VHH binders against DNA-(apurinic or apyrimidinic site) endonuclease (APE1L). Designs and how they scored, part 1

No score or structure here was measured in a lab: all are predicted.

Target 1, 364 residues: DNA-(apurinic or apyrimidinic site) endonuclease (APE1L), of Arabidopsis thaliana (Mouse-ear cress) (q5xf07)
Amino acid sequence: MKRFFKPIEKENSPAAKKPCLSPEKRDGDGDGVEEEKNQNEPSKFMTWNANSFLLRVKNDWSQFSKFVSDFDPDVIAIQEVRMPAAGGKGKPKNHEELSDDTKVLREEKQILTRALSSPPFGNYGVWWSLADSKYAGTALLVKKCFKPRKVYFNLDKLASKHEPDGRVILAEFETFRLLNTYSPNNGWKDEENAFQRRRKWDKRIVEFLNKTSDKPLIWCGDLNVSHEEIDVSHPEFFATAKLNGYVPPNKEDCGQPGFTPSERGRFGATIKEGRLVDAYRYLHKEQEMESGFSWSGNPIGKYRGKRMRIDYFLVSEQLKDRIVSCKMHGRGIELEGFHGSDHCPVTLELSKPSSEMEQNQVSN
Unless a header shows other numbers, all headers, positions and changes below count from the first letter of the chain; antibody chains aren't numbered by Kabat.
F, E and O are the ipSAE of ESMFold2-Fast, ESMFold2 and OpenDDE, as the mean of both directions, binder to target and target to binder. V2 is 0.75 times the mean of E and O plus 0.25 times the DockQ between their complexes.
Where letters were taken out, [cut] stands.
The coordinates of atoms that the task and the answers printed are left out; those that the model quotes come from them. Centres of patches stay.

## First folded at step 12 (VHH; from n6 with K98R S101Y)

Design p2
Fold by ESMFold2, look of step 14:
Structure p2 (fold): chain B 364 residues (1-364), chain A 118 residues (1-118)
Amino acid sequence: as target 1 above (364 residues)
Amino acid sequence: QVQLVESGGGVVQPGRSLRLSCAASGFTFSSYWMGWYRQAPGKQRELVAAIDSSGGSTDYADSVKGRFTISRDNSKNTMYLQMNSLKPEDTAVYYCARDYYGWRFDYWGQGTQVTVSS
């Protein structure tokens, strides 16, 4: 065994002639025809910071594809797509479309398109929320039988402005909303106002939560914060971490980005004000050192074996009794189950609406 | 915006050397650890080498120890990988990456191909 990622199966790169966003080809799950369009809504969700999704598709796709086939998610939320948006240089920018402005970008778009046209992904509609460069970006894949009513790319559903860096996809379903975010990293020091930008992001999230209380919310993604000490493998290490000895002037900004007192305090307040439940922690009250973290440190250097939970499913309290499972699929310190990323997939399963309490929520 | 541009790849015979360069812009280069990452078709990706912000601390994957040397010139915002005694198994696309104090790579380049044959 090695310190680095271990691919299991060969990458496949067959030619694809299908659009990258909406392939229509999928066989059913048996010899009978599956029922479609029956007021059914998604109940199985996955979030994954793929860091980068392009590299996972190029180099690590077979094991992730098998994972998706086995879990069979209704929704896949991706962070760190790292593909630029179409347009620019005298053309209108389109943050919902992959760039093909150069030969390299065209080839990379084709690689992504072919992968997403192949099983199991051909059964999903795809939405992109992209930055102007190979940086950040998000994607949302939703099984075609669960098509959302509307998809937004900002925290203000009425605005036409796309969220910077493609950090937001908001999908509206009949009875709930799903929010996929890639929260900005706090950084080690207030270079380029990094701390202030994270505080403003956190404030905008709270404003969004207050404006969207008319439906239950599922908020997922890489939130770039570990809430409490139980959410990191080495609390003292992370709490005292410094960039080359640098000490921020405010003690609340000291420590590992994602584990500063200020970020943790704001996250706790956000969860409370939004009346949200941390689905993983709701089900798992004790630390799980083998599989209780979504991010793992670099195998070379001082972060070997240092791990954090920074990828979440936060759900409205109205959905609390429907939480069946929430799992992080990475294991140990050798990045098993990470599929080539420094983050592992996180899954959420909700029971179907089936009882009087869920009916009361819907009929109000 | 952060940019990392690799160069210096090519085709060489076994036992020869190559030197890769990574030109950095859009951030305070001297404040960050940097690293080299590689991946070959059908192989697991590897983090090959890492170097701290001053160049005083380095670390290497076992597969390259004693053959590869990572270095940096903060006055030129450039990181290097000197690759000696190259073997066919070193054939890969090599990426430079910004390391966030040894904890994660948050930016990397487009890569440069290294091929060791014959």
Scores: ipSAE 0.052, ipTM 0.551, lowest interface PAE 6.4, mean pLDDT 82
Fold by OpenDDE, look of step 14:
Structure p2 (fold): chain B 364 residues (1-364), chain A 118 residues (1-118)
Amino acid sequence: as target 1 above (364 residues)
Amino acid sequence: QVQLVESGGGVVQPGRSLRLSCAASGFTFSSYWMGWYRQAPGKQRELVAAIDSSGGSTDYADSVKGRFTISRDNSKNTMYLQMNSLKPEDTAVYYCARDYYGWRFDYWGQGTQVTVSS
């Protein structure tokens, strides 16, 4: 009876990533404090249009949580939260707080709060910019160790009010700003004001960029525009797309919302004027048919297989050399990696600032 | 405020039928494409059926073709899903959704549970 001693495979214990122990304040001498401050900024980012954050928490949370755990972003920008701001009928709205004004909304708030308090999300601070209804809205999650200096909810720094529909969260860090936006969709004919709304939005973005040129910017989110033909799966389809045979009077407004000549042109001009770099396109010069798009059409109907890149990381030109990776995590036409949304997560990784760049600015 | 309220879900045996209803309010119902989605536990959301604004055009997932029928009554601001020959694999939460042009859906109901079990 030969007892086959199965060799105990040494389970290589994955090296427990040491928790960022807050360094104990050693009382040492004054001069060394300036160098440590620059080391503690976010460098890993994720943007994701959730198309209802509550639905993702209810139905897709395990997969999404795993994804977040695996990537371990320092910042998570969420669009289309689709939760209403606090404040009952006839009361002022608080667009920073989830509504609990009804029994149903209270329960929904509890579900979201529980989910965001659990790993891996429990280590993040959460900022909300919400609409008055279950529409649009954004959220920003930042690891507690990377607390922003300031958070704004409007493109106008002087505005005390949230951007309409909760479309903006701006976090200011020491060396850069992070802008999360859910840009208005240009819409079709039935939204006659939607074209104007989008034009106004684009103008406000340009104004914002011009006013905030003092500090590098990371601009992320669902921007509801595909810049070039390479950014859509079917350029001819999107260029000729019509709603119920409607043809806009202006040829520049023809085509799929997000891919009209006018939207594309304005977006290109915005990037140029703002001295922004499209981080994904900076690294990926060719079309990636499997993973080059952040939005996917429905699996049935005319948009089956139709895909667009409309979720971005745009970074100031000053940051371009720090771009390590920018990835879309969706694949194919069956919403793989989309975690229940019609958008997939997009990630950005920046290198740490090299200590050498600080020395050359002091000598001139 | 846009509202979509599903009803008609329940527990049925295989081969039976259910009819789901979606009551819409807070928008011009007749101006929008509408759809039904479903999500089974541990699975991704999937489009089940879609219907144009007039009700003249419909589309279906392959898995439900010939069994399910989507319809709408614009005078009642209501969309329907007739589900015939139900199978255990049809067990899911069914969601009513409004299309935001381009086969995106911007509003969803709370869902109604459909369970097909012997």
Scores: ipSAE 0.016, ipTM 0.337, lowest interface PAE 7.6, mean pLDDT 86

## First folded at step 14 (VHH; from p2 with D99E)

Design r3
Fold by OpenDDE, fold request of step 20:
Structure r3 (fold): chain B 364 residues (1-364), chain A 118 residues (1-118)
Amino acid sequence: as target 1 above (364 residues)
Amino acid sequence: QVQLVESGGGVVQPGRSLRLSCAASGFTFSSYWMGWYRQAPGKQRELVAAIDSSGGSTDYADSVKGRFTISRDNSKNTMYLQMNSLKPEDTAVYYCAREYYGWRFDYWGQGTQVTVSS
């Protein structure tokens, strides 16, 4: 017995047009208290060579996440991401995007994306500067509340260009620029080509500094150079280090990559030319054997106990009085505080700009 | 051309011993630090032992310390790894490697499989 329930036609009661009460223009003479938008800019920074970011996410993420939570950086600069840029075979590369061109790479991208979407990282914007393969690469994480005005991926400030190997991210804020770099290592393997590559890099950095003097700079990253003898644990060891079967043509190129007289000299000249201050060395005049190095050699073998300071915060001289702290968070020779990398995090804290300094920068 | 050739791997029971050899050629073997790496399934490759150019200095990972002994015979261009008191966790492909600098080794062998199982 198919009871045909007749649908009761509910009568369309005409929706009364509520009169749009024209809001009376109260000419409130709102004294626009120009809320001095004390534009809160980043003041806490971290740089870290991850020596494969994926490996850190897989193996060391808990301890690193805790470190980030405890320090609560506004900006995190990462070097040696070692993830390939998007763009499969025969397609143009997108060096700002992680590859998902293969099943494996897709899975890896998902792992990284999930990790960076979780606390404490979920509140950061992420920028990638990637190589074509699992090599080099950098990342920049900035809290969403401190979004950069502009981000570039090369030293020439060209929006369409990426630095080779993903070695550069440049973020522009209102009152300063932040440069994240992974400087090429001189190495010994490529002999003359490696030295030339580094010289070219150093020259480009100087050119960049000269062109960007209009705004204060915070330059951070793995710069693959120890400036002075105090910046290495064993000066004689590093000064006399050599690759068997290779003799550099110039005496100034002899020694451990990152500690040759040539590299040290160019670095010193760069700092001087750019009017930069080494934030760590500015605060720490003496050698700190336990915590004064950002890189540690293999804990087994020839480089056991051999350490170098090669990760930096360099700040424009104009910012030197704002330096509150600069710390290397690695300790000892057993990779304590390195979070699975051969580099430890380096942090920088700047004081807030005094209201008086803001007035003088606008007037000049 | 630089060549490193591992040998001596196999399947052994826990508590047994095994001796690996690495034959080196194509370079001045006696001038380099050498090492043994291992890679277990699903794990990263790790340095387990290193030896200086003369054989006078040796170093070990904590996981193998007191059980493994690295040695070399420069006259034969050969490095050895004596592995005693083997454990299931020692199951890995073992690689001979030439030291480069820092964490870097520049040449590797093809590896030899070591399996420790009951």
Scores: ipSAE 0.732, ipTM 0.891, lowest interface PAE 0.7, mean pLDDT 90
Fold by OpenDDE, look of step 14:
Order: sequence, then C-alpha cells, then structure tokens
Structure r3 (fold): chain B 364 residues (1-364), chain A 118 residues (1-118)
Amino acid sequence: as target 1 above (364 residues)
Amino acid sequence: QVQLVESGGGVVQPGRSLRLSCAASGFTFSSYWMGWYRQAPGKQRELVAAIDSSGGSTDYADSVKGRFTISRDNSKNTMYLQMNSLKPEDTAVYYCAREYYGWRFDYWGQGTQVTVSS
C-alpha cells in the first residue's frame, strides 16, 4: 500500500503590501521638504453610481469590496447614495450626516457605518452630501493618507449650503481639485421642470469651470449624458426614444434623456470651454461594445441590451499626459461587473507627476 | 388618476398554478409597456416579466422562463401573469407596474401576495 506522499506545493505567500509607514521626521536640512509634499496626492480614482448605497451594502458588498481591494483606489466617488440627511421633521437638515432620526434610519446608518469601517474601506475618510429624503446624494471616500485640504458641497464656493439633492462634493488637494457630481437627469414631461433644471445645472457647471481655472480639475460622476453616438449602444433607438407619444416642443430636446441633441451639445461646449479631456475617450477611440458603457438597461423588457456611457472622468488638459488608464468595469448586457447597480464602476489612473516639470516653471 | 390593482394571489402548494390579474385605469393602457415585479422577504424587488404595448413582445427573468406567461388584453385594460409549476422560491409580493424607461417604472399597484408552501 504505497502511500503516495503528494508534495505539499508551497503556496507562495503573496507579499504583504507594506503599510504606508508614515516617514519618521528625520531632522535633516530644509530643502528636502518640498519634494515629499507632491508625492502624497491621489492618483487612482473610481466613480460609481450605486443606485442606493444601502442596497449595495446589503446585497452586493462582498463583490464590491473585492473589486475595491483589487483596484485599491485612492478616491472613491459615489453617486445616488439615496440616504436622507440628518434632521427630523421641522429641524434643520445636516446634509453631511446620515439620518438617525427614526429607528429604521438608525439601523440603516449602523449598517452603512459598519460596512465603511471594515476593510478595505476602514482606511478611507468619508464625506456625505445628502438629500432631504432617500433620493440622489453623493459620497466621497478618500484614503486617510491623502486628506484633502478642503471639501466643498456646492459649485458656488461662496455658498455655505449643500447643492440641492446632495449632487456635489468638491475636494481640493494641493495640485488639483476633484469634483464628484450626480448631474440631474434631463427627464421627460412627467418630470416637473426637468429640462429647465438640467439647463440651469449645465450653466452652473460652466460658471464653476470658469471660476476654478487656477487649478487642474478631475471631474467625475454620473453626468447623465452620452456625448456622441459612439457612447451609446443603439444610437437610433436613443435618438428616437419618446415617452408614450410625447414630443417636446423643442426638437433639440427630443430623444432619450441623456442623449438629446441639446444635452449632447451643451456637454460638448462645456468640455471645450472648460478645457477638459474625456479620459476614457482619450484612450479609447473606437467603440467597445462589451465594455464601453457605464449604464445598462434592465435585462428584461424594452431596454434589454440598451446601454449608455454616462459616467465620466473628465480631466483638465494639463493632466492629459498623466492619464495611464480609464476603464469601464461593466461587461455585456447582463450587468456583469455592475455590483447590483445599473451603473458599473469607472476607474482612472494617473501617473505620478514627473519631477522634471517642476524645474521648468521655476526658470521662466 | 393612474391606478393599478393586482388580484389573484394566494397560498398554493408547489407545482400548482396561479393567475394574477392587473386592472389598469386612469391612463391609455395600450400605449405603455407593462411589467410584473416581485419582492420576496428580505430581497430586492425584481422584474420577472415584461410586455410591450401591443402584447406582441414579452420578456422574462431566467428564474421564471418557461413557467410564467405574461399577457394583456388592451380592450379590458388588464394585464395577466399565468404562473405554472410554482416553487417555494416564487413566494413574494407581486406588483403590477407601468414602464417609464430603463429601470424606471412610474406607477405600481399595491401588490398581491403569492405564497408557495407545502
């Protein structure tokens, strides 16, 4: 009875990524302090419309956590959090804090807090911009080692209040700003003032871009617009989409919300005026039918197989040469990689600033 | 006012059949895609079947394909869900819904309970 000793293959222990040891303050001479400051900015980014962050935590968290662990983003921008701001009936709302005003909301807050305190999320600071109800809302997660200098919750820097519906988080770092937005959907006739709301929003974005041109920008989020025909799976379908025979008075407002000529035109103008580069389209010149879209319709019914790219990383032209990768992480028409949402994560990776670019600005 | 009223739910044994009905009012029924959703305890609401405005096209979740049949009678403003070979996992509140676009449905019924148990 020859006992075949199967050799125990030594599982190569994956090299434990060394924790970012905070450099001990060596007392050395003054000149070395400026170089170390530029090395500590975020360079890996993720944006994701969660379509209810609580639902993702309850139903899809393991897969999403794995994805975050694998990619290891420095910043995570979340849209459609759909949690209400703190403040009970008749009390002022705190749009930076999750509500615990009812027993149910308290329990929900606990679930979210527990999830975000656990790996891999425990190393992130969290900022909220919430609506008054379980609607819209955004969150920004930033690794604690990359603490923003300042965080704003409105496109107007002078405004002390949050953007309506919690649609804006702006983080200022040393060399750039990061804008997380959940842009209003243009909607159809059944959405009260939806067209006007979107136009007003687009105008405010342009105003913001003009006022903030002093520093490079990374603008990310669900922008609820597909820019070109290449950014939708079925251009004819989306161009001719209508709500039950409704025809907008303006022909430029005809079609699927997010793909009307008016929305597309305004978006193009915004990118141009803001000197922004669409990071995904910058790297991907051709249509990718499997992985080129950030939104997917319901696998059942009218929108089966219908897909749109509506989640973006837009970067200032000054940052374009630093773009290493920009990816849609959803695949196919069956919501693979969507982690329970109708949107998939989009990621951006930037190269580190080359030390050589700092020398040429001091000599002029 | 738009109204959707479900009926036909109940308690049945595994392998049995039920037929749900949805009576629609307050809108042009024949102009809308319609669907049946279900929500099991502790689970998310899921679309199980959809039907176009004419009734000429139908679609189903994989979990109910071959067992469930969605239909409509536009002359009666009524949608139906024939559920055959029912399983315990089909236990849910079933909702009639009017399609808006994509994942969005703008009107829902109150739902009807379907319980499949031995």
Scores: ipSAE 0.645, ipTM 0.865, lowest interface PAE 0.8, mean pLDDT 89
Fold by ESMFold2, fold request of step 20:
Structure r3 (fold): chain B 364 residues (1-364), chain A 118 residues (1-118)
Amino acid sequence: as target 1 above (364 residues)
Amino acid sequence: QVQLVESGGGVVQPGRSLRLSCAASGFTFSSYWMGWYRQAPGKQRELVAAIDSSGGSTDYADSVKGRFTISRDNSKNTMYLQMNSLKPEDTAVYYCAREYYGWRFDYWGQGTQVTVSS
């Protein structure tokens, strides 16, 4: 069953900013891979819709902290932060800073700040892209030794602008780009233009992918769509799902949000247009019923056991031979490995690049 | 500030009944789904029952279906859990929770202890 959504109450205040400072020495190098010049770039990535990040810090943080300690990611992409941005009420809005306008918001900001200052997170720089209320929002954590050259909070690469609801962080590194997105959910009805909102978002992503860039892309996040039947646990259930019997006028919009024919078709076209590889599916050709899904329905009710893969690493084709692993870390139907969220962490590991230009010159 | 206060817990013998109440304040109660969670010693907190904003749709864990009934009175900003035919396995701290955003409950009360034993 699909639950009622209500926007978070708006809160405003200046927030503490956690800048990315000083490079730090890398951990975990040397497992048969040699250190080369200019090879101090991220190779281990995690994406997680924490739904919500504040609640995970308050209630489930030891579980996630241990996971991060064990995996030791270079980059952590978070979706559904659900904290309001600083500013407003006659002050400039600052979507990069947590609000502390009220006693409650100040306490919550302090909780987040303390958690992110503690092991294993103290060695990460943090970027926030926040909404005007407790809704949506994204964060990017990058080990301080891997400082990105530029960070944008929109698809147009404008220095001071944020996408609405804080749904985009784009980080440029020396040899690649990383895009963290929280795609809007399609919804069940075109009420308040939900279907149009999703179509506009998908179109803007394609426009971004068509722009010229000399760097390959790693696109991750909660993309709120399952590509094919293999990406859901119960294709017939999701294809025929309805909210309280409602049937959209266009058959292409029928079914579970994230599994409508329209969304799936647009996603396929997006992958093709961007010349992207779905890293998980590239490595895992067969359905893995125990661990092949990133979102799980509530263990109570009609969605018990119903699961979808809607969190991805999509990488430029140039990177496909470097994919070492891509894993969804949740298992079963009881939220094992979800660390309190309804989404589990997804990880990507890339091999280190070699000096391909010199290899080509030698092999000519 | 959102506040949820549970009451009605206690120690009862197997086969008996209890009625839990959750008094809500600090938000528009009738706009939100509500639920009951429970946590037994050493276990993860689990969702027991949920009710939509009007009371027209309810869901239950398999372990309590047919024995527990969730309800709400929007005029009193109060949610209830009627627990019949209690078993020792129902021993837990019971929390009421407000659904935020539609996929997860975001506020919990302090909890009320239910102990079912001889």
Scores: ipSAE 0.000, ipTM 0.342, lowest interface PAE 10.9, mean pLDDT 81

Design r3
Fold by ESMFold2, fold request of step 20:
Structure r3 (fold): chain B 364 residues (1-364), chain A 118 residues (1-118)
Amino acid sequence: as target 1 above (364 residues)
Amino acid sequence: QVQLVESGGGVVQPGRSLRLSCAASGFTFSSYWMGWYRQAPGKQRELVAAIDSSGGSTDYADSVKGRFTISRDNSKNTMYLQMNSLKPEDTAVYYCAREYYGWRFDYWGQGTQVTVSS
């Protein structure tokens, strides 16, 4: 929807204030050589588990909106949308559309839609991947000038079946793929096969990585696992954590969900198998206690001060020399920079693709 | 579907009391920690009280300790906040929230307004 009442801020860099021009085909003065591709591709990315996106829009939107205006991301990957998909029993589900089955859901859909049509978000196309209830779900926002070639909602491009719980959006661009996932939480015990569900998810990710190795990948999202001790604020606390004294039968399943030996081992194997680089850890070899975590425990209660890095940008090795920055935007233990969520935004910036000759004339 | 419905808000004078209720449905209430949050206009949302799944452990923000009491009745799927000795700075929308073992927030209710004024 068009908005014409909003003032334009001087020297502020809201994304919606400046046009995002599509690349034009440039005329060459050369011979009949095959034309180069002219598509402008995203280089600035953000991932955020908004827990929940609806609540952030209803209660905390101005903070996040300013952050987005200042960073000016080309792509925003959201997890924990927590809005149900359109279509009830008796009609086919449409997991790509917000439900308006009740007056309340219609009003909430309108709140989300109106927010995303306003600055700085009006210049983004939006894709939803939704569950059957107010649970899980993901969204992907891409500046309209970078429109992906195709978008999938499953780990198998040939399947027509939508991924359960809306945990996957896969966007294909000319030279890379972007995968936004909300990995299932491991849980504290194998109730309803929670541990088996997480193991199967991790296996499906590895299978996806093997089948799609023809093109570089940027994999982001809430992966619900901290890789190593450096990725948590209190390794002993998390390694020995229990739910009401419960101890799983297999010692490899003991500890905080997201920090069990089994989850960490599988994550390490996944990174290796996929030939992926953990962009944050690649740039930051030492623990940063102030800002090195993407999730923070509740400031009241036993998890006060307890933090984990569970939100990532994992990129194909082919992209590692293009990593300019990867940052956690939360700080401290009082949710500064979390914009109302228990997760903070994580950003990735890549340099432009390499060029052959512009600065090749320096001797030595 | 998870639902949290707050009630019991209103306008009261300083020094008086209110009792908030949170009716929960759509999940196993007795398996979750619960909390009360509040947000004044233009301010950050803050957690003011939390209670474990059995009701045996509670915690409070410093600003409400000794004045507010959180409790729960798992047989009625209901959580309560008894707010005594109310002050003008307690004026806010109060939200009932579900927490998973105290390490994440995952649902909020619609909120109930509490206004403390002369």
Scores: ipSAE 0.005, ipTM 0.412, lowest interface PAE 10.1, mean pLDDT 82
Fold by OpenDDE, fold request of step 20:
Structure r3 (fold): chain B 364 residues (1-364), chain A 118 residues (1-118)
Amino acid sequence: as target 1 above (364 residues)
Amino acid sequence: QVQLVESGGGVVQPGRSLRLSCAASGFTFSSYWMGWYRQAPGKQRELVAAIDSSGGSTDYADSVKGRFTISRDNSKNTMYLQMNSLKPEDTAVYYCAREYYGWRFDYWGQGTQVTVSS
């Protein structure tokens, strides 16, 4: 009765991701130091409108943490943080710091701080651009190994200025800039000056792009606009959408916010003027009905199944050849991959700069 | 002023039925999608049922599908939620809400408590 001992197949231990060991300064000759510096910029990016970051931390954090762990982004851009800036009644507000001015806000700050201090987030630096109330706001998370040279909280690149509602974080790296924005929603009615607000915003963006052409740009975030018909699930629905029968006086302002002819036209003009490439559309020429949208309407009611692509990675034309992947991680109409938000994460991966491309930018 | 007033909540045993009502005022009721939300203790508010402006189209969360029925009478500016086969997990404050767009509801009632307990 020969008991054939089946050899226990050694479970291949998952290759421990080698910690970024800081290269020991070998004292070798001077020419090798320039090539190593360019290897240390972010190349994996994520943007996500959280629709209240605190709610996601409270209710959806495990799933989101797993997603972040699996993708391992170098940079995470968050929109709609919806946390108030620090500064109590009668005090100057600090729009870069979470409020702890009340017992409740202090507790909420602690919850967020604890969550962001835990894996996988503990390795990120965090920048906040906050509104005065639980409204709008953005955050930028960057791995500590990729420390930005400068961070601004406005489109004017002024250290002392903060964009209203916390809608802007601009990080400057060595070879590129990263812009995180939460664009204002166009709204439904002109009476609320929402249309004018959006037009002013779009104008400021164009001005920014013209002033910052000296360095490649990665612009990401919830831009609250779907560019073309292919970028919405139901073009006719969105084009003819009305709020309670209201019809704007201008035909160009008619339709769903984010899909009006005026918004679409301005967005197209902005991309052209800024020499930007829509990274997702660059790779995906056809409509993807299952995963081609970053926003999904309520799965119950009028907007069931209605979806829009309104979260973007726009990159300078100079970076287009570095685009490896751009993905929307939401699927279907049941908020799969949305992690409790009405937006899904969008990711961008760039290849490392080829040594040859660095030589041509210095010569022009 | 827009007002939504819920009624019909109460304490019931599992398997029983309740009918909630929402009286709407201060706006053209027949022009809006309406919905019922509920919020259980320690949970987020969730949409459980929605109805179009005419009452011709209804939609439900999977958790209540086949048990709950949303309806409206535009002549009375009233929306209803018939809740059958109630379960302990249906225990929540139920809110009447007016749809704004997408995920946004702009007006809510004060809510009515529904408790399902043995």
Scores: ipSAE 0.591, ipTM 0.847, lowest interface PAE 0.8, mean pLDDT 90
Fold by ESMFold2, fold request of step 20:
Formats: sequence, C-alpha cells, structure tokens
Structure r3 (fold): chain B 364 residues (1-364), chain A 118 residues (1-118)
Amino acid sequence: as target 1 above (364 residues)
Amino acid sequence: QVQLVESGGGVVQPGRSLRLSCAASGFTFSSYWMGWYRQAPGKQRELVAAIDSSGGSTDYADSVKGRFTISRDNSKNTMYLQMNSLKPEDTAVYYCAREYYGWRFDYWGQGTQVTVSS
C-alpha cells in the first residue's frame, strides 16, 4: 500500500518560483558610488553557527525570531546552513541557490523561504553560499536598506570559482567589508588530510588579509579555534583531550580541535598579520565563566560544562574606537541562549563613523 | 563525502517499541563515537545516547536510561537505537551524528520522525 505525506497547506500559496530568499545579485552589477553618504551603513551585526540552519527553522524558529526582533541586527551572518546547492544532473550548478532537485529538498527550500519571509526577516535580503550536499554552507542576511555594493563567494575575488563547501561570503559596503566564514574543523587525526586542509585554509585567510584595500574589515563567523587559555572553560582538559585515546604524531597537533598549539599559534599570527582586533576580548579583559563562550559541550557526558570561544568578530584596527559592544548570548552549561544550536549568537555594535560625526549636517 | 541515513521512525502508541537504524558511509565508521540526538518542536536539541567506536562504552540521557539501548555493527557500518516503553515525551525527530571527544557534532543525517501518541 502506498503511504505518503501531503502538504498541510494549500498549493495556492502566493509564493512564486523566485523566492525572496534568492540573492539579489550573484556577482554584483555596475559601479558602486563611493562618494555616497555614510548615513546608511550597517552598525549592528550578528554571527551564528546555527548547526544546522534548517533544523533551527524547523524546531527553534520562534526563539531565534524573538532574539532577532529584540536585537534588531542590520546584518546576520549564518554558518552551517547544511543545505545543498541547486543544479546537477545536467542542470547548471548554482552555489547561491537552494536545491529543489527532489521532493524533500523542494519542501525544505519552501520551509526556509517561508520562514525568511516572516517577521522580522522580511526586511532582509539573503545571500547563500552552499555546498554540494547537506554539509557546511553559509548565509548572509542584510537589511534591505543597507544593500551591499558587491558580494563575493570566494577569498580570491579575481577567480570565478566558488569557495569550496560554501564557507565564504564577502560583502563590500560603501566604507567597509564584511567577511563571513565557516572555518573547517581541524579534526582529531590527519585523516583525509584534515590538518593540512585547515593549514591551507588558514594560509588563504592570511593571503586575503594581505591584499591591498582602502576599506576596513569586519571578519566574523565560526573560526573553529580558541585563541588563548582565557577562551576556553577548562584549558587543561582541552589541551589533553584525545579522540578515544588517539595521539597525533606531532605534539603541536595534540588536544581538542580548536585548541591545539598549532591552531592557536596560526590564529595569533593571522590576527597580527591582518592588523585585527578581537572585538570581544578587546572589551572583556577578564574571563567571564558564565557568558564568555560561544560553543558548549553536550550537557551529557564527559564534555558537560566544557566550553570554548570559537565564534568571533575580528575588526581592522581602524575600527577599534568604534566598538560599542560585543556579546556572546549564551550562558551557563545547559545551552541557555543557544536557540537549539551548540553555538550561541554573537553580536557586535559599532558607533557611527567618525567622519559622519565631523560632517555637522545640522547648522546652528 | 560523509553520509548518515536514519530509518525506522513511525507513529506508535505509548508503551510500544521502535528500532532506529543509521547507515553510515564516506568515512571509517569504526574509528568514531556515534550518537543519537532528538529534537521536538520548540525544544533544544538533546543527545539521548552515545556509543564509542568499539561499542564497549555507552552513555544515555537520564530521560531515556533503562528504556533506550544504543548499539552498533561495525561490519555493516550501522548504528541502532532500540527504544522501548515509549512515552509521548519521546516524540521528536531523531538524528544520527558522528561524535568527537569534544562532543562536537560533525555531520547530521536527515532525521527520522518518531511520534508517540495516545
């Protein structure tokens, strides 16, 4: 006997084949106007590894929607979308569009489209950067009033090649750049060249940071590394952690993925090379055991209470004096403020640009 | 390409049993801890059971201890969850995941729905 699940809503929905979740521009068009007023620049940012975004929409959306309504971010950077890109089997591949190649994928695309058409998200344009399977992927939501001049999906803007696994969205605004990344996890073993993959990624980030640009950078996302001991809840535990007893041959690769000496050293060098400021740590010099971590171990088992800061806002030094706040919105060890993910949202607020303050648009 | 495929979900009456399966491919299954996670609408995702790489050590959430049994067959790259004495509170989508010692979830299956209704 044939059993199948029918839609719970009528098929006469007004939603068209072209959902509002589609990117407005794939490559960006036309010349930007570099002399425009700075009055329309984003100043409130959020990054969140949603692990996975589809699951959050299905199971936790009211919580997240309320958080977004309350904070009212201008930009939302998402990691771990875990939705495949459109195309394949004779169709053109499009890493910027959600797949609808199967009934299941079509339904899931509709679920995401409807959620992002609902308040408070109807005011946002959406860009996707997707993998070939339900793996990794990123998204960027920007209030429509702050439309970026151009959006790229790779670290090498001259290449036409989309970044592997959808790990990069780079949005260029009038006076700054925003980079949303989902760094690959280092892993516990150099299986499938996992350690080398992470090192190559870190090198490519440094190469990106060394490129000439007149615009300051805001780099956010799940960077899959805790910089220093203050950035983990239990430094001794993480430094000696092993996957089921396995010990890598190089001591610099030992410990928890995200807290190995090799990863930490490269991260420190990357921050220095890029002349970047860790916005959270700039404002919070002391460890905050209740709310100082963006990732939490499972409340069940060996990792109960074990937490790491691996989600960041790193900003160019020239933005340092504009940092008003940088907060991690999770607390405790029971996933409060995580909205169903194992990562909590992180927010950044910047003050108005100093050039705007000096314009004196109101005469005496 | 890592793949995890859940099956065995369905609608059952309270007190009955279900057995979930997770077929794994694209990685060395026998090298990893595996786990079953569940999420009901409006609730946080929770680990309900975990099993080490050999099958010798298991962990359970208090809410399922004594009722659920996790197991694995490394020769078939398959993990199982035997769910006995099901309660309405067990209603959720159940997911298979590959686990590390950091309890970081590395990959998700598509999930399988379990509905326990009186």
Scores: ipSAE 0.000, ipTM 0.441, lowest interface PAE 10.6, mean pLDDT 82

